# Ledger of designs, part 39: miniprotein binders against p81326

Target 1, 226 residues: p81326
Amino acid sequence: MLHFGGFIMEINHISKILEKEREEYIRNKVEEYLKQGFSKDDAVNKANQSWRTYIGHRIQDVIYNLLKKFLKDSGLKVTTDKALNNRNLPEELDKVKRLIAINYGEYLFLPDADVIVYKVENNDIKIIAIISVKNSFRERRFETTYWKLKLKESPVTSHIKVFLATPDKDNEISYKCPNGKPKKMRIILEYELDGIYFLKEDFEETEKAKHFGKIVEDIIEISKKL

## First folded at step 21 (miniprotein)

Design KM3
Fold by OpenDDE base, fold request of step 22:
Structure KM3 (fold): chain B 226 residues (1-226), chain A 83 residues (1-83)
Amino acid sequence: as target 1 above (226 residues)
Amino acid sequence: SEERRKIYELLWEAFYLLWEALFLAEKGDYEEAIKKLEEAVKLLEEALKEAKELGNEELIKMVERLLKRVKEMIEEIKKKLEE
């Protein structure tokens, strides 16, 4: 087994380099917002929010592309909630959309689904997993858990696995009880979700908390049971 | 600057390739993993070149370190394949 540690270490290093992009990005955005007439404080806040969105999308795109590539040979397909937010969907995606929809009585809403993994068998679609991608947990900390619980309430969606993928750069959920203090967020997320996959080396590994490198194998295994 | 943007785009691409290499290695496809790492090396070398042109000493140092480590990883994998 190649010491995964070496790969992960270098990935972490490049991630640190990429974080330097933030300084320039924020500076440019602050300048842009100042030109638009915002105060300095507002400009900084908006710039920071813009950065969070940007970096989140970048990580999500990486994860999406990796999953798309490495699940393809197993006959598995991937899409996103964004791709489903169209009025005119291909039949396949329209079916996917309907199969992940949550019933709120008069309305159907989609869970937050950064990546949706499904298979097509004999023109039938089976949803396998939803992956939520979070770069940080500063906001909406338990949103993924909410969606998991909602999906579990329906026999149509109860089989769908919900995973969280995160670099957890701020070590918010990397350990259960650092310094003897329980991390509520880690404990709850691990309990409620089907798995947490870390895009980092330094975390407490458990049955449900694994390195992101294991996600493909796990999804393939789940797909065989459906 | 446009040049800085280019550097970061190269780094993002390299980041993806490192993950791809990891997934390939997890599957036991070490030869393909090496190819991806070699591709990453090319991107990092280009990034380093651009960083030098910008004169950003911190970025140069960081990219040089990364480049060295990725090259070392390639050699380590190659050695394992020869065993």
Scores: ipSAE 0.803, ipTM 0.916, lowest interface PAE 0.5, mean pLDDT 91
Fold by OpenDDE base, fold request of step 22:
Structure KM3 (fold): chain B 226 residues (1-226), chain A 83 residues (1-83)
Amino acid sequence: as target 1 above (226 residues)
Amino acid sequence: SEERRKIYELLWEAFYLLWEALFLAEKGDYEEAIKKLEEAVKLLEEALKEAKELGNEELIKMVERLLKRVKEMIEEIKKKLEE
C-alpha cells in the first residue's frame, strides 16, 4: 500500500537529517581528539569510528525496542548479548546464555547477538533467532556468517535462525548484481544467513532479503514451528 | 550545543515512532499507526521550534518538509480507513 512506501520515504528523510548530526558529531570529535594530541588524520579516523559506534548503537536500540514491543503479544521475549554479560543472571537469562553458547572445546563463547529472540514454554527456553544489526559493512563483513556456521555445528544451536538487519546506507549489500557485477558480500550473506532485513526501500528483494517490516511476522512463524 | 542535541534526540524519537507506525500498519492497526504518527508530528513540531530558535535554516527546512510529509501520510491513511 502507498502508505508503506511513504513510511519508508519519511524514515529515509529522517536519516538524511540525522546525517547532519554526523557532520556535527565528527567535527566536534575531531576537535576533541586534536586537543588530545592526535594527528589530524588520526583524529578523523577516531571520530569516524566513534560515530559508527554511536550510530550503530542507536539503530540497534531502535530495532531492539521494536522487536521487543511487537513480539511481546506473541509471547516471545528478547534480550541482548550485552545483557547476558553479567555474572549474576536471572535463571531465565542464564539459560538463554547457555543455549546460544558455542563450544570451543575447553571454552564456551557467545556469538555476536545484538538481539536474541526466545520463548519460554513449560519452563523450557527455546532460542528462536539471533539478529545481528549492522549499519555498515566496512569492518567484519562476514562475522555474522561465521557465527551462523558455528551455530549450525551443534544440535543444540543448529535450529537457531540468524538474521541480519541493516539500513545499508552505502548500498553494499542492497543488490546482488548491480550493473551485472556480483556483490560478493550480498550473495554470501544471503546464502549463509537465514534472512536479511533492510531498513530501507531501495533493495533487491528475494525470499531471504526482505524489508525490515516483515521480520516480526517471520520470527513469529518460526516460533510456531519450534 | 545542548539545543542541537535536543533536536536530534527528538528526531531519533520521531524515527522510532515512524517505524512503530509502520509495524502497526503492517499488522493492519491503522488507527494505532495514526496515533504514533501524530505523536511523531508533535515531536517534529517541537524540533522545528527548536530549530527556529537556533536559526538553522537548513534544519528548519528539512524538519518542515518532514513534518508536512508525515501529516500527509496521516491524511492518506485516514482516507483509506474511510473507504
Scores: ipSAE 0.802, ipTM 0.916, lowest interface PAE 0.5, mean pLDDT 91
Fold by OpenDDE base, fold request of step 22:
Structure KM3 (fold): chain B 226 residues (1-226), chain A 83 residues (1-83)
Amino acid sequence: as target 1 above (226 residues)
Amino acid sequence: SEERRKIYELLWEAFYLLWEALFLAEKGDYEEAIKKLEEAVKLLEEALKEAKELGNEELIKMVERLLKRVKEMIEEIKKKLEE
């Protein structure tokens, strides 16, 4: 639909402007670290790490807030793994935590879950989906895939959909076979995960790889089947 | 500078509003989408004002262009709703 193209285009324009924030941010952080006595190389590295953390949180917050807002009317709730890292959880969140936990024998651990979507029906909690937000695939490229596979191993968690949301600014997974060469990461992630949602316009769309604007509809549809 | 930070915060808020507008449009709520875009316009106008005060010509041009485009998008959606 032509009108959606306009939205995406403007989002991309803002994203480009926000990318200039990086240059300024890095410059300022480098100066800060130099004043702290770090070498130039160390200062640059630390600045880059700081930026990655910053931008990651910003994007994650946007995604979280959007999902929270647009899933609410459908009776769906959202939380985060961070919110579950508490000793004194409300009963509802305690149940959520238990329902996403992965068994390692003597220990239970939570998957990385930037956003957890669930519903409450007749006092029963059903976990619908976990969304992992990734800005860069430089490190831990298959971490989300690992969690998906682990969740599949238990009948308690096997139904949980695992999605990846990413702006993929470096075009690491935007196309499956650019220039005729397979992008292993894209192919594997698309194969193993239940879906990949791009916060960008320029990507190869497939049944599983969609624009982020489609994620709400997809989650709602999944929720109706549970 | 603090002023630059303010500009980028406004842009982040506008970024969110554009996404919100997109999601609204996806579900067919075009009127509400327009409202969000209009809110974004206000933020962008403020950002432009701040950019002008800073004298950053590049940022001014970028924000002006974005502002113009968002306004045009609003008008395009309005026109389509009238058809």
Scores: ipSAE 0.801, ipTM 0.915, lowest interface PAE 0.5, mean pLDDT 91
Fold by ESMFold2, fold request of step 22:
Structure KM3 (fold): chain B 226 residues (1-226), chain A 83 residues (1-83)
Amino acid sequence: as target 1 above (226 residues)
Amino acid sequence: SEERRKIYELLWEAFYLLWEALFLAEKGDYEEAIKKLEEAVKLLEEALKEAKELGNEELIKMVERLLKRVKEMIEEIKKKLEE
């Protein structure tokens, strides 16, 4: 019935073609910032930051739209942290926001969640999972594990699964022991999170580290247990 | 530069369509998966045309190879449906 290797191979193929975009993007952005009056050094730094934001949004949009489309037949709904920060929230989304917020005394913060999966059951909302989308781990590398630990501290949020989705094009977390040496970042992320989902073919698969193609089945199975 | 921006918009749309096709195939919706792959072929053919107009030999080769393999995948799925 199910031989998906061909699909995964061609997705990996087009992803490598898309890697060619970076150089052109950065060159164009440097020119744009120079015209705005920035120094060369500032323009380069701003262009690289712009690329990281751009590529992150591209990947997040793909993930959001795929999950929204393929989870709906199972009664699951999907939203984003951007949508939850908008003015004039619908009642349903306001409830979602309140169910994931973390209290820091006089301050109230949402976890750094990019995509949120929930269900509405008997006029009640249950948060199933949050997915953090990371293109690079050079900065804020353990932020997702911090939020998992905070969610575990309360019985109201302890059931929420925390996943990481990443292309990991630079192989920062793709292998546990590259060159025979433990990769601290991969080991800690896999230990603390409920799953890591790779948007590429070349990584070390484990019970928690899987291809992104598995995420829909996993979320549906989790939702049946909640 | 604007033509290259158009190429990458087409490639991002094809990327999404290939992911859609994977998930459709996983739920057994092979007819819908084929439709998404056929849409991707159209976008890739347009991207190839733009790459040829720019004379970017590397992009031409990469997109042409992907096009051939996606078309082969469509045939494989159609054959599976006949079994």
Scores: ipSAE 0.832, ipTM 0.921, lowest interface PAE 0.5, mean pLDDT 89
Fold by ESMFold2, fold request of step 22:
Structure KM3 (fold): chain B 226 residues (1-226), chain A 83 residues (1-83)
Amino acid sequence: as target 1 above (226 residues)
Amino acid sequence: SEERRKIYELLWEAFYLLWEALFLAEKGDYEEAIKKLEEAVKLLEEALKEAKELGNEELIKMVERLLKRVKEMIEEIKKKLEE
């Protein structure tokens, strides 16, 4: 749904630069860990884990700041699960935390919600959406789907939209039937989630699978119904 | 190194501006989108200068290609303004 004449951010140029950053990052981290006395194999494993953490935070920060900026004029506020885990919360964020938490008997946990969109009306808080940011699906394929299902179990949280935002650089979920065969992960994620937003151009667009550029418009429309 | 970290900080700031310009263009704010793209050009030019000082030939070429594309995007949006 991009309307500026095909002048979309050329994700291939950015992706190539990010791959270069990864190579340099990992090389430097391996050297650092070797100096700390780790074996070569352990240093490589730790460096790769460090990169996954770093790149995830970078993408999450971009998404957080974009949503905060572009939802502001519609009266929508944005926070993160990291911010909600601070011990000394302002009253507003403490309310957000309580309204999104999932009850497991004697335990209360926040869903894995990287970015949270909410609104405030006369000190009442309405959670609009959770956006999970995923770079890879190999280890935690359906974690976002699990949280959607848990939120659906309670009438207090069942209205909350659960979105996935991903560059999907390895094309793990970009197409429903690549090479003519159904891709289980894409099909299940699209079925269970309220939407998937791709931070790239090359993917199969559907009613629920869209370019990330559409997310602000979609969130605003949802908020008008609450 | 610290210098390589600084180049990628400039690049990530430029990436954010590119996405910001996309959202502005999506809602028809073409003048603001152009301003954000022009800010990104300045950051990319600074990153390119730093990459050249380090002699990172591969990164130099990658940044040059992105910079060229961003300048093309500016011209494309300017054409939409004249329509």
Scores: ipSAE 0.776, ipTM 0.909, lowest interface PAE 0.8, mean pLDDT 86
Fold by ESMFold2, look of step 21:
Parts: structure tokens; C-alpha cells; sequence
Structure KM3 (fold): chain B 226 residues (1-226), chain A 83 residues (1-83)
């Protein structure tokens, strides 16, 4: 058998190298914004927002492409909330959108679902899971749990698994009881969600909190039960 | 700088390839896992070359360490394939 701990160690090593990218990115963006006439404070704020958008896109793209590649041989398809917000949807994606949307009276909204996994059987679409990708929990801490609770309200969507994928570089949810005191955010997220998948090695592993390397196996097993 | 941007693009591509290799190895596809790791080695060697031309000693040391460890992982998988 291959030593999976060795793979995770190497993946974690390159991830730390990529964390160094932030300093140069922000410095360059601050210089750009200062040249455009923004104040120092505005330039810093805009640079940080630009970085959050950039890094979020990079991680989400990696996750989307990995899942699309490794789930297709199991008959599972992958899409994104961005793709579902296009004006002219193919019939299949229009059905996916309708099956995951939540009705708020006059309004119809999609849950916080960066990546959506579904299958097609006998021309029927079955949503398997949604994965929310979060780099920081400073704002919108429990948005993903809100969507899980909303999906549970209808028998049509109550089967949908809701996962969180995160590098959690600031250790906001990596441990349940750091220093002997319960970490509210980690405990609530783990309780309410179907799983948390960490893109790093240093976290407290539980039945629901796992290495990201386990996500493909878990999704395939869930799909066999539906 | 544009030179540092190139280095990080190579590292992002290598990051993706390492994850691909992990998932391939988990499904027992060791030959394809090795192929992806060898592709990552090529990207890391290019990133190392760019870091040396830039004179960035910090990146040089980090990429050299990672490159050595990825090559060791390739050998570990080759041993499993022979069993």
C-alpha cells in the first residue's frame, strides 16, 4: 500500500510555499492602487479584497477540476453555482438548478454551493452533495449551516449532503477544544454539516472532519446508497 | 514581479498535479500517479530555474526541498508497483 501520510505531507509543503505568494501579490496591488490615486488605507483594503477573490478562485478551481475528473468514472457529474446562474441553461443544468433552489415566496435562490455533485439515472437527476469552499470564517461564519438547515426543510432536498472544504490556514475551526475550551464555530459546523474536509494536515480528525484526500471516496460511497 | 508570478503559476500547476497523483494512487492507478508526479518534477525544476535566475534564496531552498521529496515519493510508488 502507498503511504498516504507522505502524500499529504508533500501537498502541505507546497501549500506553505504558495502562502508566500500573498505578500508579493498584495504589495503589487497596493502599488497599483496608489498609482491610481487611492489613499493608503483604501489601497490596502482593495488589495486584500483582490487577494481573497484571487485565492478563492484558485482553490475552488482546483477542487472543481479534481472532483470532475475523479467522479466521472462513477457516473457522477459536477457543476458550479456560477454555471447555474447563466441565463441560457441546457435542459440538464436547468433541472439541477430547480432541484437545489430554495423558494422564498416571490424569490428563488440557490444555496451557498460552490461545487455541486449530481447523477443522471433514467433521465432523472439526483443531487448528491454540495461543497462550500471557505478560506476564512471571519465573516459569514455559519452561512453553510443555514443552507443545510434550509435543504432539510423539504423532502425533495433533505437527502443532499452539505460539505465544507477549507485550508483553514488561521486555525479557526481546526480543533474542537483548543486550550480546554470549546470552539463554538468548529463544534457547530461539525454538528450541522455532513462533513468538513481540510486542505491541510494539522487539524483534529473526527468521523466528520477529514483530510480532503478522502472526499472522492466518501462521495462515491454516498452515491451508491441513493 | 512578472517573474515571481511565473514561479507561482508553476507551483499552482504542481499543486494540482500532486493532488491528482494522490487520488490516482488511492484508486490503485500507480502508473498514472507516477506520470503525474514526473510532470510535477518538470514544473518544479522549471520553477527552481526561475527562482535561481531571480536570486530568490528563500524560494530556491523551499523548491529544492519539495523537489527532493517528490522524487523520493516517485521511488516509493515504484516499489509498490513492483510488489
Amino acid sequence: as target 1 above (226 residues)
Amino acid sequence: SEERRKIYELLWEAFYLLWEALFLAEKGDYEEAIKKLEEAVKLLEEALKEAKELGNEELIKMVERLLKRVKEMIEEIKKKLEE
Scores: ipSAE 0.754, ipTM 0.898, lowest interface PAE 0.9, mean pLDDT 87

Design KM4
Fold by ESMFold2, last read:
Structure KM4 (fold): chain B 226 residues (1-226), chain A 83 residues (1-83)
Amino acid sequence: as target 1 above (226 residues)
Amino acid sequence: SEERRKIYELLWEAFYLMWEALFLAEKGDYEEAIKKLEEAVKLLEEALKEAKELGNEELIKMVERLLKRVKELIEEIKKKLEE
């Protein structure tokens, strides 16, 4: 079979083009921020943050559209946290939103649920999984594990699978023991989450750490149990 | 630049089609995978034309190399389909 790392895809060519896009994007943003009166240091910091937001959205859009396309024939629906924050929310999505909200006493918050998979049975909605999309782990290293633990605390949400999807281009979590030394972030993320799906070839595969190509099959199998 | 942003929009659309084709090929749907890769080739050729009009020599070389690899992938999948 064809797959990311077996025979056919040289992801290096795409990565080189994306690095070029990053350089141009950051250069343009620095110029914009300098024009607005920011210092050089502030402009660079803001430009890098802007890039992280931009590239995260692009990767999330790709993942959302792939899952939507490949899960629809199995009766599974896909939405995003962005869609759930719209002002004029349809009844179905309003129910999805209520089913993933976490109670903090007087306050209700949505977990980080970049992409949400659900099904509708007998006019009822069942949340199957949420997928957190991370391009890097510099700022919010364990945010996804926190949300998994919170979802486990309620019988209404405890069944929801929490996955992480990442290209992990900087190899921050690709291996458990790089250079013979345990990588805390990889160990904790793999232990606490229901799965990690890599959008690259070079990583240590385990029962929970898999190539992104496996995510559709896994979600469908889980949905059959619910 | 607005012109450079347009090139990257074409490239991202091509990247999506390439990822979609890989998913299709992994599930054995080789005919549809080829179709998606051929669509990606058209977008890459358009992006290449735009890059040449702007004189972005580095991007031109990168897109030419990717385009060659995608065309090679199409031929490889066609051979597997004929088996």
Scores: ipSAE 0.707, ipTM 0.885, lowest interface PAE 0.9, mean pLDDT 86
Fold by ESMFold2, last read:
Structure KM4 (fold): chain B 226 residues (1-226), chain A 83 residues (1-83)
Amino acid sequence: as target 1 above (226 residues)
Amino acid sequence: SEERRKIYELLWEAFYLMWEALFLAEKGDYEEAIKKLEEAVKLLEEALKEAKELGNEELIKMVERLLKRVKELIEEIKKKLEE
């Protein structure tokens, strides 16, 4: 296929620039929190959490905008969990929200679905896929797997593909058997999810674990089968 | 600080264009992929100018290295387009 070896080097340079951004961001936020009267320890903790929120939003925005742009000509629409949590939903999005909600008796909850792909056919809405965007796996390591299992429990939602998109900067799930021993998190995520898409070049590729560049083609093919 | 934030806004826009170019090249749309990378080069050059005005030597070096690599990628895609 077409060789893009330069992208491997550019992705590494992007990662280095982002680490510099992190350093400067945290320094500025600590200074800001200290001026607000927080202790040094509290300011550092708040600054680190602020960075994690910031970088997560940046990555999700990139993924959202890319999917929206490249799926539009296939008649596919894209929304986000943030948009679905707005108080005044247009009817179309209200239907999307109801079609992915999980019933817990008296309560309804949305799965961990950062980005949602759907289509509208003859005034009917069909959910194609949800994509969970994880910058790191420090907390809620298997939350995406839990939501996939819950969606499988109902005939209304069992068709929904559940994908994970991640830079995996700390190599937490990049290889199935690093050092010759099974990596529990990678093995379980790959087994239970419909796909893992890496926003980096250095990972073990399988039928379910692919470069992020292939996600658009995969979603389009799935939508044709529905 | 506000000027430093402008630099990262330019860099993130360039990062988006680079990913967009990857998707275009993957589906064989090489001419449009080149256009998106050329747009990214312009944003990287603007970010470099702003970094130089602030005297941020470390960031200057990082952006210069990225800019060089993006230009090399453009030439690689142009070679594929000609074949």
Scores: ipSAE 0.733, ipTM 0.890, lowest interface PAE 0.9, mean pLDDT 86
Fold by OpenDDE base, fold request of step 22:
Structure KM4 (fold): chain B 226 residues (1-226), chain A 83 residues (1-83)
Amino acid sequence: as target 1 above (226 residues)
Amino acid sequence: SEERRKIYELLWEAFYLMWEALFLAEKGDYEEAIKKLEEAVKLLEEALKEAKELGNEELIKMVERLLKRVKELIEEIKKKLEE
């Protein structure tokens, strides 16, 4: 594999440019909220929340589209939890929904699943992986871990791989022991999840922590064993 | 401004194409990767044009730098394919 170290570097550069969008976005939203009668502090807070939602969706869409495209030739399909939130699902998606559902006794709930990868063989659906996309770990830091653990509790779902994809812009989980101090979040996430994929160059690579460019190969390999 | 929005949309599209190129390269499809990068170059050139029209010097410099680097990356990949 020709490691074109240049690819990742250039992607990082464009990411930095896109980060400047934040400043402009926040400014515009603050002005909008001020006009609506919010206080300056409230306007800033709302603007920041709006940005988080916006950037989260943008990154999620990129990841979804990439996975959809590059897994297709291998006969793998992708969907999202959002697509499953419908009363009238096609048979295939209805089966997918049922195969990822977590049992809480009287109720079934779906795990957070930004991307669901599955295959159809002989009219049987096999769920391969769930990918959670996180831009920030400020809130609900272990949510993905919770879902992984819940999926392990059932023989129906225990085989499903759970991955985290993140740009980790704040370097919250990029390194295990920066400056000799353990980063609990990185260590726990790496331990509990099946893999962490970084949309960045500057991170500590391990068996489970890889560059996002490796996710397609890993998923394909998993799919062959199922 | 509507114009700024256009620039960032172009950059997001270029961002996607660059990732696509990376995935193509990871599987050994270097020729297709180059094609995607060339498409990204076109978008970046358009973004640069729009940035110049806005007179945003910082954005101009950043996009120019990125554009140059992506072009260099294409040439590097081409060179490696010839080796």
Scores: ipSAE 0.797, ipTM 0.914, lowest interface PAE 0.6, mean pLDDT 92
Fold by OpenDDE base, last read:
Structure KM4 (fold): chain B 226 residues (1-226), chain A 83 residues (1-83)
Amino acid sequence: as target 1 above (226 residues)
Amino acid sequence: SEERRKIYELLWEAFYLMWEALFLAEKGDYEEAIKKLEEAVKLLEEALKEAKELGNEELIKMVERLLKRVKELIEEIKKKLEE
């Protein structure tokens, strides 16, 4: 257990270094947009938006690749909602797409699914879990819970576990009751979702709130029950 | 600068490798975890070199610290394997 603490600490250190990338990134992007003729305010806003997109993709890619690698030996496959946004899908992915679709009457829509974990058994596809990756909770705080609730409404999708993975850099959901005050977002997310996985050390651990290092084991266990 | 970008790319790669090492360790595959950490060390050393070339003192200090700690972590894991 002591060794894991060491790992996590070092990961936290590198994360802090990577956070410094933001300042430089913003500065460079602002300069770029100014050269393009944007106002200072517009340049700053665009730079910030660009950063949010960039860092979101970076973290998502890390998580995706980790899950892909470590779930493979268990016979589990991973994909993304982006990969499903194609008119001509392989049969397997077409089935995956259909099995996560949410019914809105005349329309079927996909939940936000940064990572989709599934298995193939006897040509049947079983969706195991959807992982939403969030770097910050400034916008759309309960979007993941919305999708979980929608998935739960159908017998086709009700079994699908929905997890949140986050570094929670701003400590928005790291603790339930910091200073004796309940944090609604943490409480609601933990209640509605099947699990929250933190890419950080400093958080309140519970049955549902765990270190990201546990996600693979949990997914494999769920897979065995399906 | 292009050089700064390279440094951060190296750090992102090291970040990934460190997570891989963690997951491997969680599975009890300490030997493979060490290999990943050693790969991370190489990337961090390269990042440090680049940081020194840029003269970014803050980044140098941070990377040096991280590099030291990762090396220590490797040694700690190695000791456990000998046990």
Scores: ipSAE 0.798, ipTM 0.915, lowest interface PAE 0.5, mean pLDDT 92
Fold by ESMFold2, look of step 21:
Structure KM4 (fold): chain B 226 residues (1-226), chain A 83 residues (1-83)
Amino acid sequence: as target 1 above (226 residues)
Amino acid sequence: SEERRKIYELLWEAFYLMWEALFLAEKGDYEEAIKKLEEAVKLLEEALKEAKELGNEELIKMVERLLKRVKELIEEIKKKLEE
């Protein structure tokens, strides 16, 4: 069997390189926004938002492609919220969209579900899990928790597992009680969600808080029970 | 600049390959994991070449350390395959 220690070391080096990418990205974007006439404060804020969007999409693409590749032999299919927002949806994806939509009376809204895992059995769609990808928790910290609670309210969606995937570079949720003080964000996210998957090694591992490398096995096991 | 962007695109592709190798190794698919890591090595070597042409010393050192570690990981997995 492979020793995970080797993968732990190279994953840590990737995280360090990504921090260097962030620094260069933000520097270049600030310059770009200043040239457009924004104040320094506005340029910095816009650059940070631009980075959050960029890195979020990059991480989401990695997660989507990995899950699609490694779940297909188990009969599981993967899509994204972007794909579900296309105007001319295939019938299969239209069913997926309808199965995760939440009713607010006259309105239907999709939860913020970056990646959706489902299976098809005799033209019937079963949603297995949704994965929310967060690079930082500066905005909408508990939005994923809100959507889990809404999905639990209906018998047709209550089985859907809601996961959070994150590099959590700034250690916003990596530990429950850093320095002996409870971290509200980590504790609530872990309590309410079905799992948190870290794209790094430096975090407090629990039954629900795991390394991202475990996500495929977990999803396959869940799918066998549904 | 565009040159730095090319380096990071190579690194992202290498990162994807390394994550693929992780999942393959967890399944016991060591031969395929090695193939993915060898592909990552080629991309990292290209990224290192580009970083050296830019003269970015910090990035050079970071890529060199990663490249050395990935090569060591390949040898570790090869030992597992021999058993």
Scores: ipSAE 0.712, ipTM 0.879, lowest interface PAE 1.0, mean pLDDT 86
Fold by OpenDDE base, last read:
Formats: structure tokens, sequence, C-alpha cells
Structure KM4 (fold): chain B 226 residues (1-226), chain A 83 residues (1-83)
């Protein structure tokens, strides 16, 4: 088996180069906001927020497209919560939407679902997995966990696997106990979620914490059991 | 600048291709993985050219290093296919 360690290292190098985009992006945005009349501090803050949004979308798009491509041959389909946020949905997507909805009594709400993996068998839809993509964990650290727990509460949704995919650039959850200090977020996320997939090389691998390259195989395997 | 944007778009495309190659390799489709990496090399070469035109020394060095490593990776995979 090709020790893909080297492969992952190279991908990480590209990621590092792409991070240099940040410096330029921030500079340009700061200049833009200064021209709009914002203070330097406000401009910097706004620029940083803009970058977070931008890079988040870029990574999400990469993940979505990869999953869409590599799951297709297995007869699996992918969609997003954004695609479901429409009043007029095709029948298939309408069914998908209903099958991931969480009951709050008088209301149904959708979990955050950057990627939804499902299969269609004999016109029946089975939801396989929801993948949350997080570039950083600064805000709403346990939101994905919340959705997982909520999905578990219903027999309709309890089978749905919830995965987290992240480059974890800031090493917030890459290790459980670096230097003997427990990383609460890593421990809780790994405990509550069905898996964490890292778009990086340098992380503590466990049964649930894997390299992103394994996600397709894992999803296919899960799909066969449903 | 529009030119800088082009460089980063090339890098994003290369990034995607490298991930595709990884997934292909994980499936055992090494030949197709190599093809994707070769496509990535082309994009990186173009990015390098553009970086040189801009005179961004840091970016030049980083892309050159990456390009070298990706080429080495291709050769490593090729060797394994011949074994």
Amino acid sequence: as target 1 above (226 residues)
Amino acid sequence: SEERRKIYELLWEAFYLMWEALFLAEKGDYEEAIKKLEEAVKLLEEALKEAKELGNEELIKMVERLLKRVKELIEEIKKKLEE
C-alpha cells in the first residue's frame, strides 16, 4: 500500500501556499475597508472575517466536489443544505429535506449540513451521512455535536452518520492531549460524532479520527449496511 | 491584482487535482492518479511562470518547491507500478 504519507505532505504544502493568499487578501480588503471609512482596527477585523468566509467556502466546495465525484460510481448522491433551502424542490430533494429534518414539536428544522450523502433505491431515499466542514473552531464549537445528538433522538434520523471534515489549520483538535493537556474540543467531538476527517497530515489518528482520504471508503461501507 | 488572483486560482485547481489523485490512489487507480498529478504539474508550472513575472520571490520559492515534490511523487508512484 502506497504510504500516502508523502502524498498528504504535498497536499499540505499547497495548503500552506494557499494560506499565503490570506496575507494578500487581507491587505487588499483592509485597503478596501479603509477607503470605505472604517478605522484601521475595524478594517482588519472585517478583512479577517471576510477571509474566513472566503476560505471556508473554497474548502467546502473542494470537499463537495470530491465527494460528488468519487461517490457517484457507487450510486451515491450528494447535496447541500443550501440546495434544500428552496420552496420549490424536485421530489427527490424534497424527500431528502424531510428525511434530515429535526422535530422541535411545532417546527421542523434542518441540521447544518454542508454535504448530505444519500442513495436512491426503488424510489426510496436513504440518508447515509451528513458532513460538516469547518475550517476553524473559533465559533460554535459544538454545533455539529448538537446536530448529531438531535439526529440521534429520532428513529427516522438516528442512523445518519455525522462527520466533521477540517484542515484544522490552528491545531485546535489535531491532538487529544498535546503536552499532557487535554484538548476538550477534540475529545468531545470525537466522542459525539461518528468521525473526524482531517485534511492534513499532522494529527493524532484514532478509530474515529482519520485522514480525509478515507472518507469515501467509509461512506461507501456505511451505505452498504443501510 | 488580477495576475495574483490568477496564480491563486491555479493553485486552488492544483490543490483539487492533488486531492483527486489521492482519492484515485486510495482506490488503487494509480494510473489515473498520475494523470491528475501531471495535470497539477502543468498548473503549477503556469503558476510559477506567473509568479516569476510578478517578482514574488517567496511565492516563487514555494511553488518551485511544491512542483519539485509533486514531480518526485509522480516518479515514486510510477516506480511502484513497475514493481
Scores: ipSAE 0.797, ipTM 0.915, lowest interface PAE 0.5, mean pLDDT 92

